# VHH binders against Trans-3-hydroxy-L-proline dehydratase (lhpH): the designs that were tried, part 2

Target 1, 355 residues: Trans-3-hydroxy-L-proline dehydratase (lhpH), of Colwellia psychrerythraea (q485s0)
Amino acid sequence: MTKNIAQAAVKFEQWQPKIEQESYLTINSLECHTGGEPLRIITSGFPVLKGNTILAKANDCKQNYDQLRRALMFEPRGHADMYGAIITDAERDDSHFGAVFIHNEGYSSMCGHAVIALTKTAVESGVVARTGDVTQVVIDVPCGQIYAMAYSHNNVVKHVSFQCVPSFVYAKDQQVEVDGIGMVQFDIAYGGAFYAYVQASSLGLSLVPEQQEKLIAYGRKIKQAIIPQFEINHPTTAELSFLYGVIFIDDSPNQDVHSRNVCIFADGELDRSPTGSGVSGRIALHHAKQQIVLNETITIESILASSFSVRAIETVCFAGFDAVIPEVTGDAYVCGKGQWFINAEDPLKYGFLLR
Below, E stands for the ipSAE of ESMFold2; O stands for the ipSAE of OpenDDE; V2 stands for 0.75 times the mean of E and O plus 0.25 times the DockQ between their complexes.

## First folded at step 1 (VHH)

Design a07 (framework vhh_6qgx_2; at its last look DockQ between E and O 0.01; V2 from the best seeds 0.00; counts 0 for: pae O 6.5 > 2, placed apart)
Fold by ESMFold2-Fast, scan of step 1:
Structure a07 (fold): chain B 355 residues (1-355), chain A 124 residues (1-124)
Amino acid sequence: as target 1 above (355 residues)
Amino acid sequence: QVQLVESGGGLVQAGGSLRLSCAASGFTFSSYAMAWFRRAPGKEREFVAAISRSGGSTFYTDSVKGRFTISRDHAKNTVSLQMNSLRPEDTAVYYCAAKYGWGYPRTPDEYDYWGQGTRVTVSA
């Protein structure tokens, strides 16, 4: 019996679309996570995106191939809050490669957890030649050029640090009335994306997995209340002029970390990581409020108690804003490889979400 | 960088044969349907032949059916057009085109990438 079962399993594993089956598209991926936040790195079989900038490539994907984003991010191939990156050619001559970020709702301008996973896998796969125990990886993303460092031990990348784009406070001490919640106090900061930062305890919220549904509901309501009352303009790039999400902040029950971040982004997606662009905005807020000095490192944990370390390494003037350059450090893990089939004859080929 | 590079064009007498080749690079060749279009002097681009991603299906415009054969080689990332029994009305610049995904449309507007073209002149 067991021999027959083993033989059957091998034959199931060998299933492939027939060579004549033009109804199938095949897309390959490397599956990663950073602090629990998934990253499906799309490696081959996806269309080559057009444009001279990563923003233009993201727009090409949105206009011409958005159904493939859905197919890869939605069930049954993905899930609620799924995240991915489409590997592209570099935008700048001094960058190694580029990435377009995709999720359930659409496209993001910056993704720190993705940068960490991309840097680790670029070095470990040989996309970027290793230079001893520390290897620099330069990635073009929609919000700009990211400099990352991969720290290796025995040919395994253990830690990744990256320098985020100039990060700054857009607005402080703002208030908005939210139907069903009441008065909400918030700050807005940019760390590669604009977030509204809200003290969770002020709303009776706890940053724990048991409250995920309430955090998502409140994040959606707060974001939608802020948008019509508060105009966001990125000083140099109009395509970045939008509120991406809400980050709930609170003290951690763990006394050896600074605080906890829970990001509800896009249309109610919950980041399992501490949110790299979010902690970048946080360090800009803390510096602007004189709560932290340059090169002071703080550890911020996620809803899963996974952690990023962050510090401001320098101050810069960015388009009239007093900005900082954040350095974020985290760890990523490869958890699988995928080969994804999309059959033209499948009525559910482009996926679905039930949450 | 996506590149489609055509070759094999030239001058040939009526009744002769030419083989056009298109070398593709910079993309997953097996994910793209391939086609040949042509443009005669003073005219718009018109469909000539298409081949599906697998190579299992081909389509030809009526004027070349039975005379032209489209094929593809996944190992070499090439698509070819074998042109037999050439006529003066086949004189045109021939363009290789690539389309991602399902189907192999006959309209130029649905193709994602194009070569620069190779000139075919058929003398009477």
Scores: ipSAE 0.492, ipTM 0.818, lowest interface PAE 2.9, mean pLDDT 92
Fold by OpenDDE, look of step 2:
Structure a07 (fold): chain B 355 residues (1-355), chain A 124 residues (1-124)
Amino acid sequence: as target 1 above (355 residues)
Amino acid sequence: QVQLVESGGGLVQAGGSLRLSCAASGFTFSSYAMAWFRRAPGKEREFVAAISRSGGSTFYTDSVKGRFTISRDHAKNTVSLQMNSLRPEDTAVYYCAAKYGWGYPRTPDEYDYWGQGTRVTVSA
């Protein structure tokens, strides 16, 4: 019989693996979310990734440490919709640090919600020294260099803005036949990743939590239908030449919000946030369609009614494409700290997913 | 040390012209978008014009479109504002500003460095 539960609880908290008894890896993380989308920032314990570029590092992880990705992203340490960032040395001299993004399927080229969270936490933790109310944070990610700004009040970051890579429309007014769904009309745009944008109403979809399973199913089917039918080639970087996800768009029930969208990416992950790279591609699309002007800010909300603001701040020619520079604004929260143990003797040490 | 030094301000009659110049030092000029802001008496600082880091794109507030031209010289690390057809309402202290990275935003708080300003007075 436990006579003092509080004392017992402390012992539970103090539990540590025994090095002399078992072989294990210990990985630490800072747990965040942006608009509800999780970000597990891997802070220590992960193998040093090899390569001079973020893409090379991502590839090293993919080739040599993908089991650790799974261990950290999958059950029981994570879940099917987990998202993570492995912080690395910067690729560029004028960057503060780099990040490799991981999810349930593998590796991402860009993640806006992650950039927001990384920026906030970098400033609040002192990784990046504060320079006033506004602090610059430059992060190397797979798709390139991201410039972010942390806006602080009383030493608390209140929101983050980041400038995304040149974003552009890749294809307009495309159609694909999808089994069980029918003909789907979509546009493809790039905002650090290639997305197919689909009007939800055209398919009888509602962007509400109650239809999350249907959204995931449709998103996956549409993605898989598009991939073999449409060749996607990034003009400068072959590694980015693939369809990353499907974004469903609809009106918002909030009149002050421009629209709502839900991104289905990876292997059926549903982004809880508006999707930073997604809205970056969107703003390029809207600009190309003359639906917005430069420096016009629109608010896009997620399935959870969390929101990003986005605007195109510049037009640029990018490798033959008319592109814009998106600026995305949002906020993140730290929701915990993690210490994760991977026991060599655990048959489920590299994780699993049940759906 | 980062410095932005404005010059070229002065008194001019309505309809006249001035050319403002801003000399930048202490930072990688080519990595920054440059802008001009102005503050009129009793008013808040407002955006006037901006030019991208490459110099390939420019943006103007509506009230100065067609009258003002922003340009930059990478070799000299300068940004200029040619002001034509000046109006009394253009009277202000004009500030040069620098913003790291992409774009040329209109929001003052997005700029990293500022000059001391140069006074422009347009008489009726």
Scores: ipSAE 0.022, ipTM 0.324, lowest interface PAE 6.5, mean pLDDT 92
Fold by ESMFold2, look of step 2:
Structure a07 (fold): chain B 355 residues (1-355), chain A 124 residues (1-124)
Amino acid sequence: as target 1 above (355 residues)
Amino acid sequence: QVQLVESGGGLVQAGGSLRLSCAASGFTFSSYAMAWFRRAPGKEREFVAAISRSGGSTFYTDSVKGRFTISRDHAKNTVSLQMNSLRPEDTAVYYCAAKYGWGYPRTPDEYDYWGQGTRVTVSA
């Protein structure tokens, strides 16, 4: 018993708050993912953030508009693992634009998956004009200025590369006893955040989506066991002196790639991507162990078999550490456009999280 | 960069009319409520008129009600204040202000961005 569904569907599609209705805020976005990790790029309708630096703009959002972060990151507009970027004016005259990174637990100073998505979409949308097969995109983020390269083939961006911070081995061949698991061996390395790197097979773990709950549980337990036993000091920035997560490593069933990385970060979140700062710490470990040379590229998969490539392009001495400068390469996809409504009369307007 | 630029001020005789305009740029105009405030010499800033984000609701201070009309044009990103039956007491610097989100309050501290002002002088 079908009716004129096409005509009815058009009327639903054309729904908008009436011009005289003041209860709705409207916020627009471009929906992306990098290797499976989401990025909601907030394009319009968000308040203009105050501050002469991106860090100050992020603080303005935290102090004055954090309810809007929750509204866009939490259910029903987002979910427990949602990630976003608020586009801002550049802080520096030689940057193209700025970005404030938001997620369910607050704000971050840098995120590689976001840089990849922002770089590709900036070129594909014309925010940054193409300059040939390779286009440089310069983004101001809370921790500084990011130089990224968009590589095109037939006017389509095919991958994005960016250089990471000096990355280094902090501690090798460590052990910790973990309740319910046993003795766990790990290395600690820094690639933009400190991670403990653990061989998954030594714990009977497989790096497959079907084991995501076990991987999260183990990652949380291991992190909590390490924190009280190991002093982590960032050599130049005290605010970065903490263990961010645990990365499980294993061989890949795909013989065309080097390995797999599965990062459990924050309070038990699983990165769908191979984790840009994670592969940066990996390349520092491999270089320190003389397993790779400068400019040798390896490809590392996520739990979803999406991949980043990484190489060490330069060695540096960083505050007493033998460090490398990694270059991370990946790709992103636009998967939607969003128009989000926040109604002042909605008792759930600022969202909620269920897992 | 957020900018609010007022224009249309000047010298006018009592009983006359004047139309102020405020050009807005650097933000999503439809996401901000707009208001006019004024400051007479030796006085604090005084609320004059406000208009909601959509333009569907307006509010005026008692001393200008029936004489002043606030309006906004979403196509040109402007807010205007039509001032009729002007009195010497209306002499002031008039400021355009913008506030993100719900509401259009009468308190200056609630407004996020301000123009530089345009001077209105009403002679007896």
Scores: ipSAE 0.509, ipTM 0.839, lowest interface PAE 2.5, mean pLDDT 92
ESMFold2 (binder alone), look of step 2: mean pLDDT 89; pTM 0.906

Design a08 (framework vhh_6qgx_2)
Fold by ESMFold2-Fast, scan of step 1:
Structure a08 (fold): chain B 355 residues (1-355), chain A 123 residues (1-123)
Amino acid sequence: as target 1 above (355 residues)
Amino acid sequence: QVQLVESGGGLVQAGGSLRLSCAASGLTFSSYAMAWFRRAPGKEREFVAAITWSGGSTFYTDSVKGRFTISRDHAKNTVSLQMNSLRPEDTAVYYCAAGRGLYYRSESAYDYWGQGTRVTVSA
């Protein structure tokens, strides 16, 4: 029996669908995670996105290929809280490549966990030529140009640091009454995306996996309560003028780390990582409140106890805001490679999400 | 009107123990993180220990880890600092603080402060 099973496996591996070209498309991916947050890196088979900026390419995807985002992010090819990146040509001559970020509900302006995974895989694959133990990777994302450093040992990238876009405090010490929760105190900061920052313990919440459903429910309610009360305007780019999510902050059971972040983004998606754009906004808040100095590193944990380190390396003036340049450090792992078939005759070709 | 009142300070010999208490009034105690900071003569105020609103997490400065224990009692609206194996370097005025800020180890996280209680450790 073992002989027949082994021979069958070889035949399965060699088989490819023999469907006419007009009947299906094939999309290839590299599967990664950063601190537990997934990243499906779409490498080929996706339509070429049009536009002179990464934002324009994201809009082209939204208008003309949104059904393919669903097909890749929803079941049966994806799952609840799935995250991906579509590799594009660089927007700027001094960037190596570009990326459009996709998830269950749409498109994001910044994704730090994705930058970390993209940087690791770009260097290890040879997309970016290795320059010894430290290699610079420059990526264009919807919110701007990101500079990342891959730190290698024995040709394996062990750590990735990246410099986020100018990050700043948009509003401090705000309050909103939330139906079913009560009075919620929050700050708003930008770290490539706008987040409302809320102390979890003030609401009786704990940043642990056992409370994930309550964290999602509260994050959604708080976000929806803030949106109609608070006008968000990005100073230079109107398309970035929206509240992306809510980040719950609290201390960690691990006394050797600074704190925990749990990000509920888009329409109730929970980030398994500490959230790169979120810790970027955090360091801007801490600097603005005089709680840290330049180059002071803090370690922030996720709900899974995975961690990012973050520091402010420079102060800048950004459109009248006192801003900082954050440096975020984290680790990523390759989990697999995928080849995905979308058959035009499949009634479930564009996916479904049951949660 | 928020008020924090420290007690339990005094003179103690090296290797001895002391328990500081802080009584809070005029605030919803269960909604605030509580901390102890200290100021040695001629130095700036430094963090010692903090406890979150729920008591679920505690933070300590490295020099006191394993020697000091912070705790809270919601029924009595008090936070306590049990100080064991005291050293001359622990000599300082100890301040109780209450806050809802983002970084529990920083003075800027705390909106309310007590007057302080003096701890003197003899060599």
Scores: ipSAE 0.000, ipTM 0.220, lowest interface PAE 16.1, mean pLDDT 88

Design a09 (framework vhh_6qgx_2)
Fold by ESMFold2-Fast, scan of step 1:
Structure a09 (fold): chain B 355 residues (1-355), chain A 125 residues (1-125)
Amino acid sequence: as target 1 above (355 residues)
Amino acid sequence: QVQLVESGGGLVQAGGSLRLSCAASGFTFSNYAMAWFRRAPGKEREFVAAISGSGGSTFYTDSVKGRFTISRDHAKNTVSLQMNSLRPEDTAVYYCAASPRFYGSYKLESGYDYWGQGTRVTVSA
């Protein structure tokens, strides 16, 4: 039966705040996830970012609009471990568009789960014209130019692969003493971002949801112990010279996959996906140790048992490093669309995190 | 030079037991994951058991769970495989493997950097 409530719902849906009479900023988004890792794609309403490179635009956002990153990534509009991308103009003439990556702590140089979601939505929205069952999307990100392929069936993108930037082993067989944990062994590899790779079982950790709090705590402590004792320098771009996170590696309970990894990035944020830049660094490590050959595909799981496939498609020399070009494949899903209001009079306008 | 040397193989009757040992040299043992793989006549190498660098985690293939036990002795730089209730199907050459840092599944050969020459186990019906 029809009720007065039905009419109320229609009126609520149609209502908009009176921006002329109140100091509101309106920001629009697409809501996605890749392997469980969220992506809020900021489509309009965010200030135009200045700079001729994606790195310069990220810096402009950091200097002049960081409060808006917080508003979108923190509660009540976002949550702990929230992730987003601000759509920008392309840096290169042969790229379709650009993206600045944002999260709870700040900004990242590369995000594979974001590339997968951006590629799917670019093709399905018509930002990039579909070319049959396989469509190429080229995206400028802070670490470089990314080539992605959208694989469609019945006009729905089912899989996305992307070619990551040159990925290489930065340091091997390193050790650090971590208060409350003891001696931790790690390698550092670059797959668009620098990660310290740690064997979880060597620390008594398991890559399961039940150990989420311990993984976050250990990841934070290990990252903070490495930073003051180990200098990271990107060979060509100083702005990329930082340790982004820690990736815990170990066996999977699933016999059909190669392994599992769990990324603790920024300030204790847990990636729900297998981490695209992380598996890119993994394939560089495997290749450098002669554990895989070119075009050999391995499947790596997340803490949620979602998976990415990865292979090294080419070897390259990058600034004196023996590097590989990784190809990462995964799936993304659109969860919704958002319209976000930031009222200048709201005492909580820039958000908060309580866990 | 890094070296792994297996011992303890031989001929045993079905239902019997054998203990395989692997002596590791040329590296810091406590930092290495260790595993046993086997190759049966006419088959490819398959995973049997693994133990983490700390010794805190052990892994087994389904066909040996409850019958085989992997262990390590950091002081002696050895890993051992206690094989109980042996079956003719366990007949194989058994290989010791090690990785200073494990980048893959304990179950995959590609995860291991160093390998022994193997020791033969024959289980008679």
Scores: ipSAE 0.000, ipTM 0.336, lowest interface PAE 10.7, mean pLDDT 87

Design a10 (framework vhh_6qgx_2)
Fold by ESMFold2-Fast, scan of step 1:
Structure a10 (fold): chain B 355 residues (1-355), chain A 124 residues (1-124)
Amino acid sequence: as target 1 above (355 residues)
Amino acid sequence: QVQLVESGGGLVQAGGSLRLSCAASGRTFSSYAMAWFRRAPGKEREFVAAISWSGGSTFYTDSVKGRFTISRDHAKNTVSLQMNSLRPEDTAVYYCAAHPGYRYTLSPSEYDYWGQGTRVTVSA
């Protein structure tokens, strides 16, 4: 009587949407992580986004397809703090492709962990032809054009470095009173997104997984206290003129690294990686304070002890700001492939979030 | 020009207190670990206390643990050593030093920047 039990699994594997009986949308993805931060790379099935820039395509998504962002980022298809990228056509002739970044709350202007995962998978998928052990990948993202280098060994990309957009200090040595916390000292810097940088130990915080709820709560409160006090204006792009999150900085238990930081971004989302745009803003801040010189590399850990290396490779003047060009290095892994079905009659089709 | 300058040394009676300060100029050291070392007459340079770049981690040699407190002020670009319950054996020239990493080290050879020293004399 055991003959049919093994055959059941094969028949489950063969299930497909009954599109003549029910209305289904099918979306395909490649599942990755960079230092523990997830990236769902949306490859096909998502509507073609309209606009001549990646920012315009992100706006089209927000206006016409925001429920599909929710469907993919929220439960049951995603989870709290889920992150994704929608692959698009390139904005510039010298770029290989474009990406729109999505998460639980909305859309981001820059995502370093995504750039690292996208660069690895673009080379390994043949989107970009290999040039020996080092291959350049050029990606259009909402904040600009990103130049990345994939370092391969035996057809596997082991490391990715990327050159971030001009990164600069917006404000230094600022203070704000936060209800339930007290006086908080912070700096604001831009590394593809604006962050407030706060010393964790000054608030009795530890950058460990056990304190994740306290870190999220404090990050939310600090962000909301800063927003009314500071008008943030990006010098060339009005759509980038907002405070994206708070980055807590402190010591690491690991003596071999410079520091640890934890980013609470958007509406209380915790980055499992060291945060590429965050460490880009940090290197600009450290350079402006004369704490680091050009080409000096520091290693920064995440809450999970995963790491990025960062250095400033050049100084530039950007719209009147003294800026640097950061280079960030990290590693990514492919975790799976997904095929996601959205049934028009499913009352939970666009997902839910309980945190 | 990069410079570390110590102050606060002097003569004090056994059981007394002194506060040493180290001011940095020419660059900031907020991303550097900072330490205090001392050299008694006829002896080698000895580690005393260290503080990580953020100020969240400190380390003390056993002979000063519980009596000395190291602290830093990023805004003022200073590191301080509060010395309580001083003993004659604490008599030395005290040096501040900066290590180009977030974590301190106990080895003098791993510190790139040094002050000129400030003298502490503890009378019996």
Scores: ipSAE 0.000, ipTM 0.249, lowest interface PAE 14.2, mean pLDDT 87

Design a12 (framework vhh_etentamig_d1)
Fold by ESMFold2-Fast, scan of step 1:
Structure a12 (fold): chain B 355 residues (1-355), chain A 123 residues (1-123)
Amino acid sequence: as target 1 above (355 residues)
Amino acid sequence: EVQLLESGGGLVQPGGSLRLSCAASGFTFSSYAMSWVRQAPGKGPEWVSGIRGSGGSTYYADSVKGRFTISRDNSKNTLYLQMNSLRAEDTAVYYCAKVGYSRGWYPLGFDYRGQGTLVTVSS
């Protein structure tokens, strides 16, 4: 009879690594997404990262454990454009915990989609004690301290807002000649990372999934053309003085939203979300151009039509820049739990990426 | 090669004053904003003050506003920090910082030169 099928499944489910016969490293995670952008939250099994700052812990990971980033972010455990966070101890006494952000190419200074997912799961897991229907979560990330609010209904976090770091316009109305594309007009703004902002329609691009390969190719070319010609200097932290990516901006097919963002970051990775640090830079640009006022909320869509809301809640002077404090709001979902095995004898143990 | 040499630190009593200097070389000094950054024992770096390349605009952290004055002499490639009404919490290593440029992904280490200059405020 058919009894053999059900019994086989139970035995497969009971498989465990044979640690007395084979050398295995086991890493555990929560699998989340924010607007379609994945977040593998590394919960246990990863080596303890050393350093007094989140930035120093990220550098420790890069120097001593970069092969494990690759193992988790690349195939077969991850995929192209995979994103993760390594949970750390807090850097500051008034923060709840810290996070190091990892992806296919390396490490990032700020990740808004990750903050949203981390805030939701911290509250729902009891990492942060609930304070009614609104709970504050304070997270240390490489670019600074992030204040987030979890909005709960019946013990489920429905929305997360976070205050980004002081966000400002670095350069306006710049241009660069890009081989195979021509003259590209761009602005540079900081929202926890530096991005070049480009109008997609000016280059004949559409912000739709069908054009993803062209968007990636153009984003890479534009970033590579800007870097040699434009010196980027963060006013207080030299390690943040780099162009992280290119954000293509255009009108949305949905007339009920303000606009659409598609971020090509690092080495040609496409953000499925509207990009939290990117919309933070956008609200700084719109405020500087007098296109929005304080506390005016706009909704920005991703390539998948997922959305973030953003507003400027305060103006500040930051190291000589006229800056704003952005508030970004989005939703995250838990998609699974992972248990990841790295066998010392596996010739593909540290992964591969074919894209 | 960019070089920044800090000086002027030392032991001072609460309420006292110190003037820090930073001698810069290897770049067009007047073209860059400059900052003072401090790091207290067991703490991360804290931005203290900034000045635009022209010297026309100056900026201060709330913790030092009204007590510290940043200035520059572009003819001498020198940045200054006049520190008045010093408090125990001002105890830190003070670094002169040229706003730095990075490779295009997450770099290692700070773009500060040497050990900075130690300021100890103690009676």
Scores: ipSAE 0.000, ipTM 0.116, lowest interface PAE 20.2, mean pLDDT 85

Design a13 (framework vhh_etentamig_d1)
Fold by ESMFold2-Fast, scan of step 1:
Order: structure tokens, then sequence, then C-alpha cells
Structure a13 (fold): chain B 355 residues (1-355), chain A 123 residues (1-123)
């Protein structure tokens, strides 16, 4: 019998779940990244989430379908630091759609890299009708309504900008003693989440992939040392009153950019992108220190040398804080489509994480 | 349960003044930023003004800057909007809102909006 590799490959590709013999759940996705930070956009097959708000839908997911978040975010379908979005109906009449954000540890209220990827794919998929070279996309997320702009050239979205929440400096020139590291100097700023900002070189750290394990370890230790010594209160929303992560800042070896930063967030997750909420807090810090003026754009690199541009477009008073409204600009790419099968008889159906 | 009740609207001639009030209940008023938002007939909502929880910081839309003054009395759980030099284009339903003291080109952030009070500026 003559072997034909091409015919064998076609037959493998034609495999389908045998739903008459086995109980399968099939979930479909678009696979994207923004500056290297992944986004698995869940498009169909996930159970319909109940609630009148995106926050209520996220809570429904947490209560009734949390095992499916794990299945999609953990191995073998996902990986350490995996991130996703579940597409929902819009909460508001003037929004185009909604999204519930999921990751390894749980659920997020807002995610800038996700907004960038969702905006690009919404326009390119025809979810939102194009309005020439610039198209506005309005997305309902758990923390509220987000306004983004897609910048197109010949029907391809090249850049996405979005306006962040009022961003402000919470504390400056703070110090904490960290076991195994020593005295750490930091600032705290809010850009949609609270971060402690630390000069990497002051700790002998380099913002390169080769030091990722050390950056994660130091980020965890610094966060854990700050939390018991520093009370964080969000001025209008008690649920946001927590330290989300640590951002290490340093000069870039690339002279075409302003700087580099690396975010260690949640339970020791490393953001592959420059971190949208992080650069939002950065621009608030730079403005407060009189290092930039309104509408001055700076470019900030990630650990992968991917970049976001950020500027402060307005100064505002936010609940007693001198704040700015940041505009973050980044690029996203579609890197795949997925069809994910969860067999009811698979003992590993809900995934595992070994990191 | 958050409740916001606006009052003080009415008919006024161009160049006139009105003072709007908003009675707030169901939350710790002094801890939250408050805003005024308006909606003119046949138009979408427009953010007008905001004030910090302490009252130490205020912000205004360019369309009302220099004419309107936002203030609050935390001992009475009441938000105010003093409107001077009123114009025909100020005609709108004015809403009290629990939310941040800022404006941006594409929108605004609000937690909760009241039932509104009508302001009509005509001769």
Amino acid sequence: as target 1 above (355 residues)
Amino acid sequence: EVQLLESGGGLVQPGGSLRLSCAASGFTFSRYAMSWVRQAPGKGPEWVSGISGSGGSTYYADSVKGRFTISRDNSKNTLYLQMNSLRAEDTAVYYCAKGPTYYRSSGYYLDYRGQGTLVTVSS
C-alpha cells in the first residue's frame, strides 16, 4: 500500500467529536496577542452568562462556570500567565458589546491589552461598522464603559488607542524593608489598578527575558512586604482598594523609546506587554513630577521590546487627587483560531498548572 | 440602595440664574465624587461638572466654565449647581450622578444617575 502523507493529514483535520458516544463541550476562540501578552477571545460554545451588568455576568461565571475558566486558561489548553475574554451582549444601549476578563487566578475588572485586541478584531470582523480610517469601539467591561479608537489603513487596523480611567499618584518616595532584598524605594500610582513602581537598576535587576524568574520572585516579595505596611484606599470604589502588582522601571537600551517597564501582577504573573494600566500610572507619575507636559507622547517598552505609546490628554480633579486622563496606544495581532474540546470523561478536563 | 433626587429646575429667561440641588441617600456621601450631567432635547447626555468627596477639587465642561459653580454640603448630603448667565443652549434635563469629578472627549464615568430636573431657558 502506497503511503500518502497529504491524504493522512486531511483525514486528521476532518476529526470531529463523537457526540453520540461521548459528552463533549466545544468552545471556539480567536487567539490574539497585544505586545506579546496573550488574549484568548472566547467567541462561542461557552455557557450564556446571566446578569444585567458585566460585573454580574463575571460573578455568574465565577459561581457556575469557574471550572471552564480553568479548563481554558490552564494547561493543556492554556498556560502559565494565560489571559482571555468571554464575549457578551452589551450592558448599555450605546456600547457595541461586552467582555468578561479571565486569567489563571480569576477575573479582572479591566485590562488594557485586551481592549486593544478586542477593538482591532471587532472592527476587522465587522462587529462594528467602519467610519473611514478611524472607527470608535465602545466596550462594556466589569469596571464600566471603555471608549477605544481603531486606526485603519486599507481595511487593516494598524493602531488602537483607548482612554484610560483618571490616573493619579497615590504616594511618592516610600520605603520598605524586604526580606532577602533589603531597602526598596517605591512610588504608588493608580492607572486602573494600583501598582508600586520600583527602579529596577537600584535592585541589580535587568528588564530582560533572561531575568524573568528573578523579576517574578522580587515582584512577589516586594508586593507582600508593602501590603501590611501601606493601606490603599480607592477614593470612590472600595473593591479597587488593593495593590495589584509591582512595576519595575529602567532605561531602555533602545534610544528611540523613553523607557522600559515590566509588570508582575496578581499572583506573580508577568505581563509580556508594556501594561496599559501600568503605563497609565507611569504618565500620571511623570506629569506629577513635571517630567512631561499634556499631550506629550512617550513610548514605553516591555520585556519583549514591544511598545505602547502613552500621553496625558487632560488634567482632572478626581476625588481630591490631581489626576490625568491617559490615552494608551498599542498594536494587536491575530495569531490563531482555536476549537477546544472538553470531554466529560477526561480526568484532566479542567486543566492543571505546574508553575 | 443609592437614591439621588434633583430639584430647582424651571423656566428662566436668558441671562438669568438657577440653583439646582440634589439630595443623596444610601451611601456615605462624603466619600464619593459627585457630578452633574445634562441631556438636551434630541441630544445625547453631556457631562457638566464634578466635585471631589471633600469638596476640595472641582472640574467643569468648557461649555459652562465661568458660568456654573458646583458645590456640596456633606453635613446635609446635598450637591448643588449654581447656574449663572443662562443661555438657550443650557435647556436640558439635569441629572445628579454618583461618580468621578472628570470629563473626557468620548464620555464620562458614573456609578448612578438620578431622575433629573428640567431647566428651560427661553424668552
Scores: ipSAE 0.000, ipTM 0.151, lowest interface PAE 16.7, mean pLDDT 85

